# Ledger of designs, part 20: VH-VL binders against Imidazole glycerol phosphate synthase subunit HisH (hisH)

Target 1, 225 residues: Imidazole glycerol phosphate synthase subunit HisH (hisH), of Colwellia psychrerythraea (q47xb5)
Amino acid sequence: MTSAKNVIVDTGCANLSSVKFAVERLGFEVTITDDITIIQQAEKVIFPGVGSAKHAMKNIKAKNLEAALQGLTQPVLGFCLGMQLMTESSTEGKKSSTEGNNDDNTSHIVPCLNLIPTNVEPLKAQGNRLPHMGWNTLTQVSNHPIFKGISEGDYFYFVHSFAAPISEYTIASCEYGSTFSAAIAKDNFIGCQFHPERSSALGSKIIQNFLELDSTELNQELVNL
Short names: E, the ipSAE of ESMFold2; O, the ipSAE of OpenDDE; V2, 0.75 times the mean of E and O plus 0.25 times the DockQ between their complexes.

## First folded at step 7 (VH-VL; framework fv_ofatumumab)

Design hfw (from o15h with heavy chain S57Y W103F F105W; at its last look DockQ between E and O 0.26; V2 from the best seeds 0.00; counts 0 for: pae E 3.4 > 2, grease 19.4 > 18.9)
Fold by ESMFold2-Fast, scan of step 9:
Structure hfw (fold): chain C 225 residues (1-225), chain A 122 residues (1-122), chain B 107 residues (1-107)
Amino acid sequence: as target 1 above (225 residues)
Amino acid sequence: EVQLVESGGGLVQPGRSLRLSCAASGFTFDDYAMHWVRQAPGKGLEWVSTISWNSGYIGYADSVKGRFTISRDNAKKSLYLQMNSLRAEDTALYYCAKGPYDFVWGSYFDYWGQGTTVTVSS
Amino acid sequence: EIVLTQSPATLSLSPGERATLSCRASQSVYSYLAWYQQKPGQAPRLLIYDASNRATGIPARFSGSGSGTDFTLTISSLEPEDFAVYYCQQYDNWPYTFGQGTRLEIK
């Protein structure tokens, strides 16, 4: 076939097989692809990513995916770096509030896809070590459809040193020295800072909620955090 | 060809410090995550620390947290490990290793240096 | 942390024989498992990544299989240079962990 109902965007990232497995365990078929036509024709798009925004954006541009991703109108779910790439920009560089990790670093601002109008900044860890790595709770959870069956205090797996701040686009929050956006959304674009594919049954529930999502549910006004 | 060359090891007393260096060549250094892995004499491999291409993501094994600091200088194509408050248990051959991607999560080690020996003894 | 258990600890075989080495994880690591070969006095060498992909330059006699918690490294017909220690490593979660190694010895 020349089309797929569910797709995972191939950005060259190493965790694609894990994401595919997480989807398939729920009884859904999914195709990993960098084919613009297949991505555009899909009913659901998963946009995973690991690594730095600079290298991910370089790969996206090299694959000619930038404009295609920006033009998607169907539901799109980003994980971790995938969420960060949905923002306007990522600020990269030295870590000012953590021990001993500032050597041999240069800073720059990386323009991202600008699908959700917020920005990614170094996490204000307030002396806690970076990355924020391990299981942590959602401190606030909105009524967004992807959170059906998810509550405040539920544990998800995080590994990151950069975060989007709390904004009008925040649909879930988390605390690690400071409060940051665990998930953000605008229209058809939804991003999770955590890794649903590694967050046990609750992470599976996020993926299932997304894959079962009726796009008309995203056209209703949602209560944000 | 990819080459990683470690230096800075030696004999040191408990409580003292050492700084390890790794000189990289044969690849675009600033496109990849870099790692330190150690091996105690006659023992297996133990991951020590990890750093992303831009130093934005860093991780440490619990046994070294608060004592060791990983850093990199992309202009010099060099990786470093500052080792403070050294213990007898830190005695090992320390390998510089390259990841296959720019990120630190989900990394295996596709190239390794020859290692530099650190002996912590009175 | 995720514990990797390798078995057997030592495997004694002759050149030409098939070697099967096991690695078991205390929880699912999906396909995020690599295999390394280490010869005496040398650094480890990557053999297999993502459970089943051969690294560049690795002979076809080496193959990896498995997913979740149970993984196998197979050497279809041993050559003299294959006698070494083999380590598995998971990269599903931090801290990154290695198995304790299987020593492959000449019989």
Scores: ipSAE 0.006, ipTM 0.517, lowest interface PAE 10.4, mean pLDDT 86
Fold by OpenDDE, look of step 7:
Structure hfw (fold): chain C 225 residues (1-225), chain A 122 residues (1-122), chain B 107 residues (1-107)
Amino acid sequence: as target 1 above (225 residues)
Amino acid sequence: EVQLVESGGGLVQPGRSLRLSCAASGFTFDDYAMHWVRQAPGKGLEWVSTISWNSGYIGYADSVKGRFTISRDNAKKSLYLQMNSLRAEDTALYYCAKGPYDFVWGSYFDYWGQGTTVTVSS
Amino acid sequence: EIVLTQSPATLSLSPGERATLSCRASQSVYSYLAWYQQKPGQAPRLLIYDASNRATGIPARFSGSGSGTDFTLTISSLEPEDFAVYYCQQYDNWPYTFGQGTRLEIK
């Protein structure tokens, strides 16, 4: 099997083309794959996702990727749902809007990859429309290496109805009715709630910072929010 | 095999109401956002409405907002479109469509029903 | 809303020929673009998603390319069953919108 320096994990729940193009525009090579061996041997792993945690986890398990992802030691960057899947669990299925005639109030707690000890919950939008969709600013930004050249007040593109709360693992925050984690990190795992591939030059900078990241930098104690 | 079967179409006068249904089979219904797309006679395609499950998001085209209501019953694997205050311009073949995942953004339509015809005429 | 403009409006070709259909967006939609085929009296069928991915069961002669504002659907060698109307659709932003369609007819 051939090795790849940079890999995008194919979970079946992402626009992989957009992520691939974002990486390639920066001059990096990248392989899209669900092959466990190739993923394990990659220097950098991008873990994108859209949709529900339930569906994504089903796909991950069907592809036998769960243990492999949990065992990765190289830097991993999750996008949107990818970030959420890195947490312990995601609570989905709750009514998030009063605008719809959905009589089913059944919520589901979806166990995720448990890479970062936090949880994903419905976003407390405080009357704002869900999903949180469009450009919004980071309100706090840590000194994490992926945020090199990124500042508070910078805009990124969000599309989500669920979020990780502020925790010791938060490395950037955002406001939408409430404060939530725009990004989280623990060890070699990093997640962004926003879509770097959809966030213009600053999003590209996040991707570049990640792809150029020295793994030794992740072993340093970073000041979290 | 994925199947979507629309029903409920018919001939109605302007101002009247009609309820469309879509019966889904061959996939896990609650894992996917569902959509309505319509096509007026001899015209192109127009997105009408979208409903997610996990997020509870509902979206409408401006042309139907305030008049149409999309809903779903996951237990029955059914999608609905309540159409009120119908207008002549609502005359179309209405398609039920499946999204690739339960996410309102980034959704194309990977499977379509055969459609049900709605005709609004005085 | 994002306007998708397809060209040409009508394309007349013979079986075995190469078909090239264009879809232009009024603003960037990145790779959030799909192509559909619709034959007379039938529902649309997904051909391409995310600009360049073939849907399940779609023959290899169909291919999609492009990003941003300019997209292309290519049929490398036309089969008799390929003569139909083709639509592009963006799903980058609400509302979702379709192109006006390209009619591929037999010469």
Scores: ipSAE 0.737, ipTM 0.896, lowest interface PAE 0.9, mean pLDDT 93
Fold by ESMFold2, look of step 7:
Structure hfw (fold): chain C 225 residues (1-225), chain A 122 residues (1-122), chain B 107 residues (1-107)
Amino acid sequence: as target 1 above (225 residues)
Amino acid sequence: EVQLVESGGGLVQPGRSLRLSCAASGFTFDDYAMHWVRQAPGKGLEWVSTISWNSGYIGYADSVKGRFTISRDNAKKSLYLQMNSLRAEDTALYYCAKGPYDFVWGSYFDYWGQGTTVTVSS
Amino acid sequence: EIVLTQSPATLSLSPGERATLSCRASQSVYSYLAWYQQKPGQAPRLLIYDASNRATGIPARFSGSGSGTDFTLTISSLEPEDFAVYYCQQYDNWPYTFGQGTRLEIK
């Protein structure tokens, strides 16, 4: 029974297959799993996600993964919703039509994994169409190791209506009406708002940089943006 | 048992409008993305439109963009398709379909209605 | 737009025979490929999702394989109820698209 070196956490989201293919295309083995022991023993953990924080957190709790994810000490990279789930909370949500209330569109605060002390808020698009959907550039890029070979002005693929504001945890920024965190990090937890698995060569570079991280690179002090 | 029941089809003249409805039961409607797929007489299947669980993400086939509007009412467990500026090429059986996720990506169609017929002719 | 090309257009076989239906995508759809069966007067029925996973209630004689651009639906031993039209569908990216169909008919 060999342990899996690289793991994709099975959150039940739609993009698991494209994430797996993106890793395998780079020449790495990867296992999709929700087995806590396999996740905890992996050297690298990818935490994908698309859809709503409400439904993703429900799935994580139903799979008993919350505490295990919160306790990870190896490098973890989250994509899009996966990044948002690393924060303290998201204002994403809508009451179910089955609750006996009138159908309404009010946002609900969804508690997330509380790994990075920031919050997810509606993207202030300033007249631009929501969702922010398509190719856009990074406006500031830190020296974080996942950005080796990545520069300001490089294009990545985004699809989101919520974002983390600029904070001390921001390691890259993007502008879409307002400036938001294109990526955040704290200790071993790294999140990208964009989709590396859909961002062509530069997205593959992000994934490769993550998978090639040496543990000493993250165990040292890293500069904030 | 998941059930999807379409209604609102009929014979209409080119340039006119028609509104399709789909009544859903047997599942938590607002946990899933919903879709319209059509099939012209004697032809294959064509995806028409998709809407996420909260209407936050919507997609259309190029052939219907600007003319058709998908919407949903989660309180009434209903999906709608407003079809404006109808053309003869829109003649088809229109299916309501359920996807497996709350989001518009990764949407195969695990449950289908029986369809409602739209005929666009003078 | 991702074009799905199915072959053959028509396949004439007898009950008990093995059917092999092909679907080719114009670009990689990874494993985001589903197969549907449609009988006259009926809605399509999901058979296979994610290229190789059998949908609930689908008999074991149905199997799917492939990834990237080339996909196959196999029916190991045809039953009388299997004579129908079969469609593949990709869901990697918008617009979602279907193949033109393969008609599996009794010889």
Scores: ipSAE 0.392, ipTM 0.749, lowest interface PAE 3.4, mean pLDDT 88
ESMFold2 (binder alone), look of step 7: mean pLDDT 94; pTM 0.953

Design hl24y (from o15h with light chain N53Y; at its last look DockQ between E and O 0.49; V2 from the best seeds 0.00; counts 0 for: pae E 5.0 > 2, grease 19.1 > 18.9)
Fold by ESMFold2, look of step 7:
Structure hl24y (fold): chain C 225 residues (1-225), chain A 122 residues (1-122), chain B 107 residues (1-107)
Amino acid sequence: as target 1 above (225 residues)
Amino acid sequence: EVQLVESGGGLVQPGRSLRLSCAASGFTFDDYAMHWVRQAPGKGLEWVSTISWNSGSIGYADSVKGRFTISRDNAKKSLYLQMNSLRAEDTALYYCAKGPYDWVFGSYFDYWGQGTTVTVSS
Amino acid sequence: EIVLTQSPATLSLSPGERATLSCRASQSVYSYLAWYQQKPGQAPRLLIYDASYRATGIPARFSGSGSGTDFTLTISSLEPEDFAVYYCQQYDNWPYTFGQGTRLEIK
């Protein structure tokens, strides 16, 4: 019998240990696991990820985690790719400048976990270099409980080439050539495009706000951006 | 088993071009990011370039930016490095390397080829 | 870019001894640090990733520790095949960078 109040879902991604250390630095215990029962019984679930939606969804299906993740009712926080996997789909890859050769370089739609009704698209950088990599500010921050002590103009670390567009599920925005969802939420599912585990004190505040969240706060009437 | 076999190295004059190839086998090539790393004679390792599974994200070391072009052909399970405007300081053993993930960020190199030698000399 | 400084440059030891190799980063790389072994005439071989996890097929005598800016590779009891050059590599951000190497040689 194992008690695990806080879990990190083991998706096989690069940032698992970094997320674990970020949680432990705050004084919380956390377990990395792909055990469905342990995930389902946890009080808080962190859903990390980096890389492509294609590979991540392939791993999730191979580990039989898809239905388990879709059925979670406790608070779930996704980081970067983890946020993107919460959407309905992702359009991955380069919209091809390699016409006529290398068909595998053509973008395509990858079905995701379908937890938040929005989609992920190539980031419209408008002359800025892709990937969007570095520190950037949040614009238009909602009153969602994870943003306690967080304001417009606060800096977070981003590294991505794809983003969710602004929608009714957007709880924070960022600009990089165009405006995109820095965070999205629906019910118990919360996703951040930035990397809280790499965003210094303010990133730690996001993680702490999430881990200290109770169901009363998620039931608070929230206004999306 | 994972195998990476580089080819296309040789002796070339400064200012000329050379194209390196890397043939991959033993894994699903388009599930992984691929990299070039070089080692000058008697020296340490230097990262050169990185390409994601779908070529959607590409990185270069500053020393080669604008002169080298990384590419891949997933149908042929091949990685390429087009090296233009070669300089004496590009002389090195060039390794093809596989990352553990399909993306170019957070990547170490879990499998390496044997390397192909590029010598740039008058 | 993130500079990795390895020490010592050369470490002279005998089989059976414990080796301790250091890698220091110019800024935090969190846990995004790998270690490689390279023998003469061979490609590098991955030993440790994410600061402390052994790669597939690496003997238990190899261990890594550290986070942030200070990292250590330890070989608990040296075998004859362990005498080689060791490199650390950070993958927190581009450009990916390597340390200059530590040469582990027979005393």
Scores: ipSAE 0.242, ipTM 0.712, lowest interface PAE 5.0, mean pLDDT 88
Fold by OpenDDE, look of step 7:
Structure hl24y (fold): chain C 225 residues (1-225), chain A 122 residues (1-122), chain B 107 residues (1-107)
Amino acid sequence: as target 1 above (225 residues)
Amino acid sequence: EVQLVESGGGLVQPGRSLRLSCAASGFTFDDYAMHWVRQAPGKGLEWVSTISWNSGSIGYADSVKGRFTISRDNAKKSLYLQMNSLRAEDTALYYCAKGPYDWVFGSYFDYWGQGTTVTVSS
Amino acid sequence: EIVLTQSPATLSLSPGERATLSCRASQSVYSYLAWYQQKPGQAPRLLIYDASYRATGIPARFSGSGSGTDFTLTISSLEPEDFAVYYCQQYDNWPYTFGQGTRLEIK
């Protein structure tokens, strides 16, 4: 197997075609793989995901990707669940009060990759329908390099019922009943709760900014709001 | 081998209720979202409802919302569909279907049961 | 809801021929599209997911292509067992919706 400049990690929990297409339409080459060596040797790594952390982490472990992902030093961009998996853990299991009549108070804490020291929790939607699905605006946007050309008030596409709270690692925020992290970053790891691949031109701009990112630009002083 | 076996179908009058069940085997049930899809006689496929692995997310087609309730018992590896206030247009073969993920979105249907027939007629 | 329109309604071909089935969405569904095969008296069977990936056990003669609003299912060389009804389905957004189906019949 040959090395690839840009890699999309195949966790088995993502629509890989959509992500690949989003990258390729920008003129970049990209390889989809679960091969550890190829991932490790890539210049840029895209870490997409959909669904919940439980199954995704199982797949990651089954593919023996956990340690490899944790050891990556090149820029990594997580999409949606991919972002969530970068955190310490995800608390899942809370049923939306707006969906069905069953009351289940059980929760499941899923340990994640622990790349960014924050946690994912059920989104406090304050009566709004879950999941948060559709277009919504960024309310705060940092000077992080991935947000070049992106402004507060810009729309991105969200599909999630869980979210990372506002923290020192938040580089963009969004409002849906409560304020949550639309994006987080620490060191070489960056995560977007929204789906860049589904966010039209601005989403493409995020992807492009990432793929063109100089690793030296990943400075913590530029990340925090 | 993945197996989905539906039951509970039958002939009922309009306004009545029926409960469908789906017994799953051959896979880790609580790793996957489950779905109901129906097919009226001689017609195409219609999505009815979806439930995530932990029942935290549920979706319904507008045509059944407020009347149907999807639920699951992971311990029993079973999926259910409580159908109330049945209408003639609910007449269909009801399929239990497995999703590829534990989550409701991004869900196509990678495995299907044989279906159970529901007939609503006066 | 997102409406999927399949064409043609009926396709008559002979074994060994190439079949091309179309599915058009009323709005972009990106690559969140699946194809199913249904034979008389049987449940649907998944053929293609994420627009272009073959499901487990699906012969190589089946292929999917497209993104956004236009999708194609191709059967490179028809086998006798391929004559059936084919459905496309989008899972970009709720409600999930199916095309009306294409009947592939033997000429």
Scores: ipSAE 0.381, ipTM 0.791, lowest interface PAE 2.5, mean pLDDT 91
ESMFold2 (binder alone), look of step 7: mean pLDDT 94; pTM 0.956

Design hl6w (from o15h with light chain Y32W; at its last look DockQ between E and O 0.54; V2 from the best seeds 0.00; counts 0 for: pae E 9.8 > 2)
Fold by OpenDDE, look of step 7:
Formats: C-alpha cells, structure tokens, sequence
Structure hl6w (fold): chain C 225 residues (1-225), chain A 122 residues (1-122), chain B 107 residues (1-107)
C-alpha cells in the first residue's frame, strides 16, 4: 500500500477533481482515496462534500469510513458538507412555503460523525433566497492558524441551505439573514462552510495554511469568536 | 435498471396549463435530486428545474420562474412539473433526469427519460 | 448565467479518426462540467462528469480534460456509433447551462 502525505477522502459526494486541482495548483501532492489505511496514514486529510448529510452518511457507512474518520488524529479539513458531517447531526427539513412549496414540513435529523459537538440546522435566511449561494464575507475571523492572512470582510464562496449556529467551536462567522458559523474547529478537526476550492486566492490561502499546518499548533489555546 | 418514464405532454393553447409526470424505478428515488430539462424542436438542451431529495431546495430557469412548479412524491417515486401560463416558446420535448446526489448542487444528469412532448400553439 | 460555447459547430470525420471537441465557459466552472451524447430520436446520454470522469458503461475511447474555462472531449478512435451531437453542461452555478452542441458527422 502506498502512503500519501495529503489525502482527499472519496465519499462519493463531492467534486473531487475540483478539490484535487485546488491542492495541486498550490504545488502539493494529494491522493484521492476511500482506502481506510491510506487515509489513516496521511499527514493531512481533506474531507469535502457537496450533497446532503443523508446521502453522504450512507456512503460513508457503505465504505466503512465512519469509525476511521472518527479516529483520525492528524489535521482534517472539511469543506461545506464535509464540515457539516463533522457535527453531531444535521437537521434537513423542507424549504419554507415562501417559495411555493406546499408540502409537509417534515424534518429529517441525520446523525453525523460527531467530531465537533454542535449541530447543523436549516439556515435562518430571514427572507433571503435559499440556498445561500455565491460570494459572501466573513464577519468575524479568529486567530486560528488556517486563517493566516485572512481578514474580516474577505469574500468566500458559499453554497448551502443549512448551517451550524454560532458556538464555542466557531472560528469564523458569516451573515445571511442570520449569523452562522462559516467555520468551526475542535482538536484536529476543522470545517469550513464555504468552499475554499472555489474561493479564489483567499480560498487557496486557507488550503495552503491547512496543508502547511503544524499539528502542534492545533493544541494551542485559540481565541474563539 | 434505472428507468424514467415521462407522461402528460400534449397540445395546448397559450395561457393554458399542463402537468407533467415522471415515474422513476430501478433506484432509491429519495436518494437523488431530480430535474427537468427540455429541448425545443431542432434546438439544444435547456435546464428547466431542479428539486432536491426532500424538496428542501428548488431551482428554476428564469424563463419558467413564476409559471412552473416542480414537485415530487417520494412514496410514489414520482416527479412532477406543473406548467401554468404556457407560451409558444415552451414547446419542447421535456425530459425527466436523475442527478447523482440527493442534493441539487453538483448535479449533472446521469440518467434521462425518453421525454414527453409539449406543444403550445394557437 | 454562465455561457458555454462549443466548437466546432460541426466536425466531419471518418471512423477510426481522433475527434477533439471543445467547450469554453464564459467564467470559471472549475471542474463542474459534464459531456453528453445525443443521437437522433434519443435522449442524451452522460459521457463524462466532473470534467474528466467517465460515466458507467462509457467506452475508454471517450475522455474528458480541462478545468476552469476550457474543456475538451476526446474520442481517440471513432466508431460508427459515435456520430452524434455532443453537449457540454456546467453545474457550477444556477442556472445550469448547456453548450449549443457539436455535431459529429461522417465525412
């Protein structure tokens, strides 16, 4: 089996080519794999996702990745759905009737990986169109190492209808009708709600910061939002 | 085998309404976003609408927004398109299409029905 | 909206030849691009997704490449059944959009 320094986890619910391209254009090598051993041995793990928690968790379980992901000790960076999957659960409900959906308001609670003790809920858009799609600014940014060179007011690319609320694990925030976590972190697990791979130079900077991150830095006392 | 079967097409006058249906089989319907794509006679493909697995996210082309409504019944494994205030430019073969994921974004169309023809003419 | 422009409009080749089809986006779509084949009287068929991944059941002679704004579909050695119309489609953002198509015809 070949050891890889950087790994992108293949959950079957991401545009892996886009993520790989974003990493490689920075000059880093990266392997896409669903092989548990290779993932476990990697120095850095990128955990992307673009779908819903329901489908992603099904795939994760089908690939027998759940326990492996939960047991990772190296730095892990989740993208969008990847971040959401790091939480305890995701409540995925039907869109409000404001856009003509007359169907039942049945919500589905999807248990996730429970790596960061928070939950994902429908984004309170306060009349704004869902999904939150496009460029938006970070309103608060912590001193977390992945945000080196990143400032409040910087733009990143978002595509989501669900979000983690502000919590002790929030390391960056964003406004879209309400304040939500643009990024969360606990221990070796970091998640970004936005898509770094789609966020131009600043997104690349976040990826670079992560790939160059010293694991010891994650153990330092960080100032949260 | 994945199968998508469209129905409900026909000839209608401008201003009238029509409801299209798509019956899905051969896959877990509620694991996938569904789509409508149309093709006018002798023309290219045009995305019409998308709906996520739980109807939590819906998108429309600007050309049909406010007139068309996409919906789904997961229990019946069916996709629908309510078309109101039909126009001549809505004349097309309407395809039901399956997405690769339950969510709407990142959705290409991995399986297609054979389509149902809608003709709007006075 | 993101406009996809395919070229050439028509490509005339013989069986056994190599076909190269281009799709250009008005802005970067990263790797969120698919290719479809449509034969007369048939529904489109997915060939390539995420710019370079072959869909299930697609012959190895089909390949996709590119990222950002420039994409290419290559058929290494044309078979008689490959003569059809080919569309590219972006799914980076709504609205999803298609190219106008390239007709691959027998020379």
Amino acid sequence: as target 1 above (225 residues)
Amino acid sequence: EVQLVESGGGLVQPGRSLRLSCAASGFTFDDYAMHWVRQAPGKGLEWVSTISWNSGSIGYADSVKGRFTISRDNAKKSLYLQMNSLRAEDTALYYCAKGPYDWVFGSYFDYWGQGTTVTVSS
Amino acid sequence: EIVLTQSPATLSLSPGERATLSCRASQSVYSWLAWYQQKPGQAPRLLIYDASNRATGIPARFSGSGSGTDFTLTISSLEPEDFAVYYCQQYDNWPYTFGQGTRLEIK
Scores: ipSAE 0.253, ipTM 0.746, lowest interface PAE 2.7, mean pLDDT 91
Fold by ESMFold2, look of step 7:
Structure hl6w (fold): chain C 225 residues (1-225), chain A 122 residues (1-122), chain B 107 residues (1-107)
Amino acid sequence: as target 1 above (225 residues)
Amino acid sequence: EVQLVESGGGLVQPGRSLRLSCAASGFTFDDYAMHWVRQAPGKGLEWVSTISWNSGSIGYADSVKGRFTISRDNAKKSLYLQMNSLRAEDTALYYCAKGPYDWVFGSYFDYWGQGTTVTVSS
Amino acid sequence: EIVLTQSPATLSLSPGERATLSCRASQSVYSWLAWYQQKPGQAPRLLIYDASNRATGIPARFSGSGSGTDFTLTISSLEPEDFAVYYCQQYDNWPYTFGQGTRLEIK
């Protein structure tokens, strides 16, 4: 084949092989690439990531991918850091936030891809340990197509110290000291804070639902959370 | 060439303190999470502590929690381990280790120093 | 915490033979497992990450496989320099833990 139907964007992150394996286990072919033409021609784009927003944005810019990602019109699914990079900014810049009382330093905000109008902030854990690490439930789930067969109370694997707040773009929520967006979406861009590739059968269901999206499903009016 | 050079080890009596340092060179220090791993004489490896690029997330092994404090100074390209209330079981070779990315989750250790020896006499 | 059990404890082989080292996790760590080599008097050296990816500069005779709870490090044809202790390490969750080691002796 001259083009790839499903692609995983190669941002240089460490979990690309695990994401590829998760897709292949479902019976789909997928290509890991940083080739802009191949990404733009794909039917489905997966945007994974681990690490900090600062490092990820540095790699995206070094690979000349920023404008290409911002211009995608086909369905795009980001998980964990990939979701966070879809927002306008993250506060995990020069000065960090930790468990307990701290002050935020908005002067050290990391600009992200600006695809979904919300921001990533330190998770308000309210005495719970950071990072939020382990299995936790979705507290509300919208009727967004990626949630076919997924309900409130279902478990997914989380590992993060930063989160997007509840907003009009929230399509699923989770609670860990405070309520945050477990998933967000706008137009063709869909992001999950959890790791579908580490969330067992239900995580595989998210990936499968995404890969099986009909070309017209994201053109329908979607119900926000 | 990535280099990690530990220092500050020595022979101490139980209950005393030591501060370990790790000088980093050959890479952009503030792009990476850093770790301490120790190895008692003739024994296996034990993870001790981890710190994100910006100190925003920190982890400790249960055996050292409350006694050891990891920190870093990105301007000086240095990682530290303050070890208080030392015990005989803290006797080990202490390695400074680099993670492959800037955060503390899902980390293996792609570069290691040669270690600095801490001996706590019983 | 996640316990990693390596087997065998000691493996005695001759140069040119195939070595197979096992690491079993007490619960699934998915693919979040690394292998290290440690020669006497030296720091550990990363061999394999994410269960099956060779680290930079590691010879092709080293390979890793497995997922979930069962992992294998294979050395296809032993060289005399491969005498060492081998450790597995999981990074699925804190605390990060290591196996107890397999000592590979050259006969």
Scores: ipSAE 0.006, ipTM 0.553, lowest interface PAE 9.8, mean pLDDT 86
ESMFold2 (binder alone), look of step 7: mean pLDDT 94; pTM 0.953

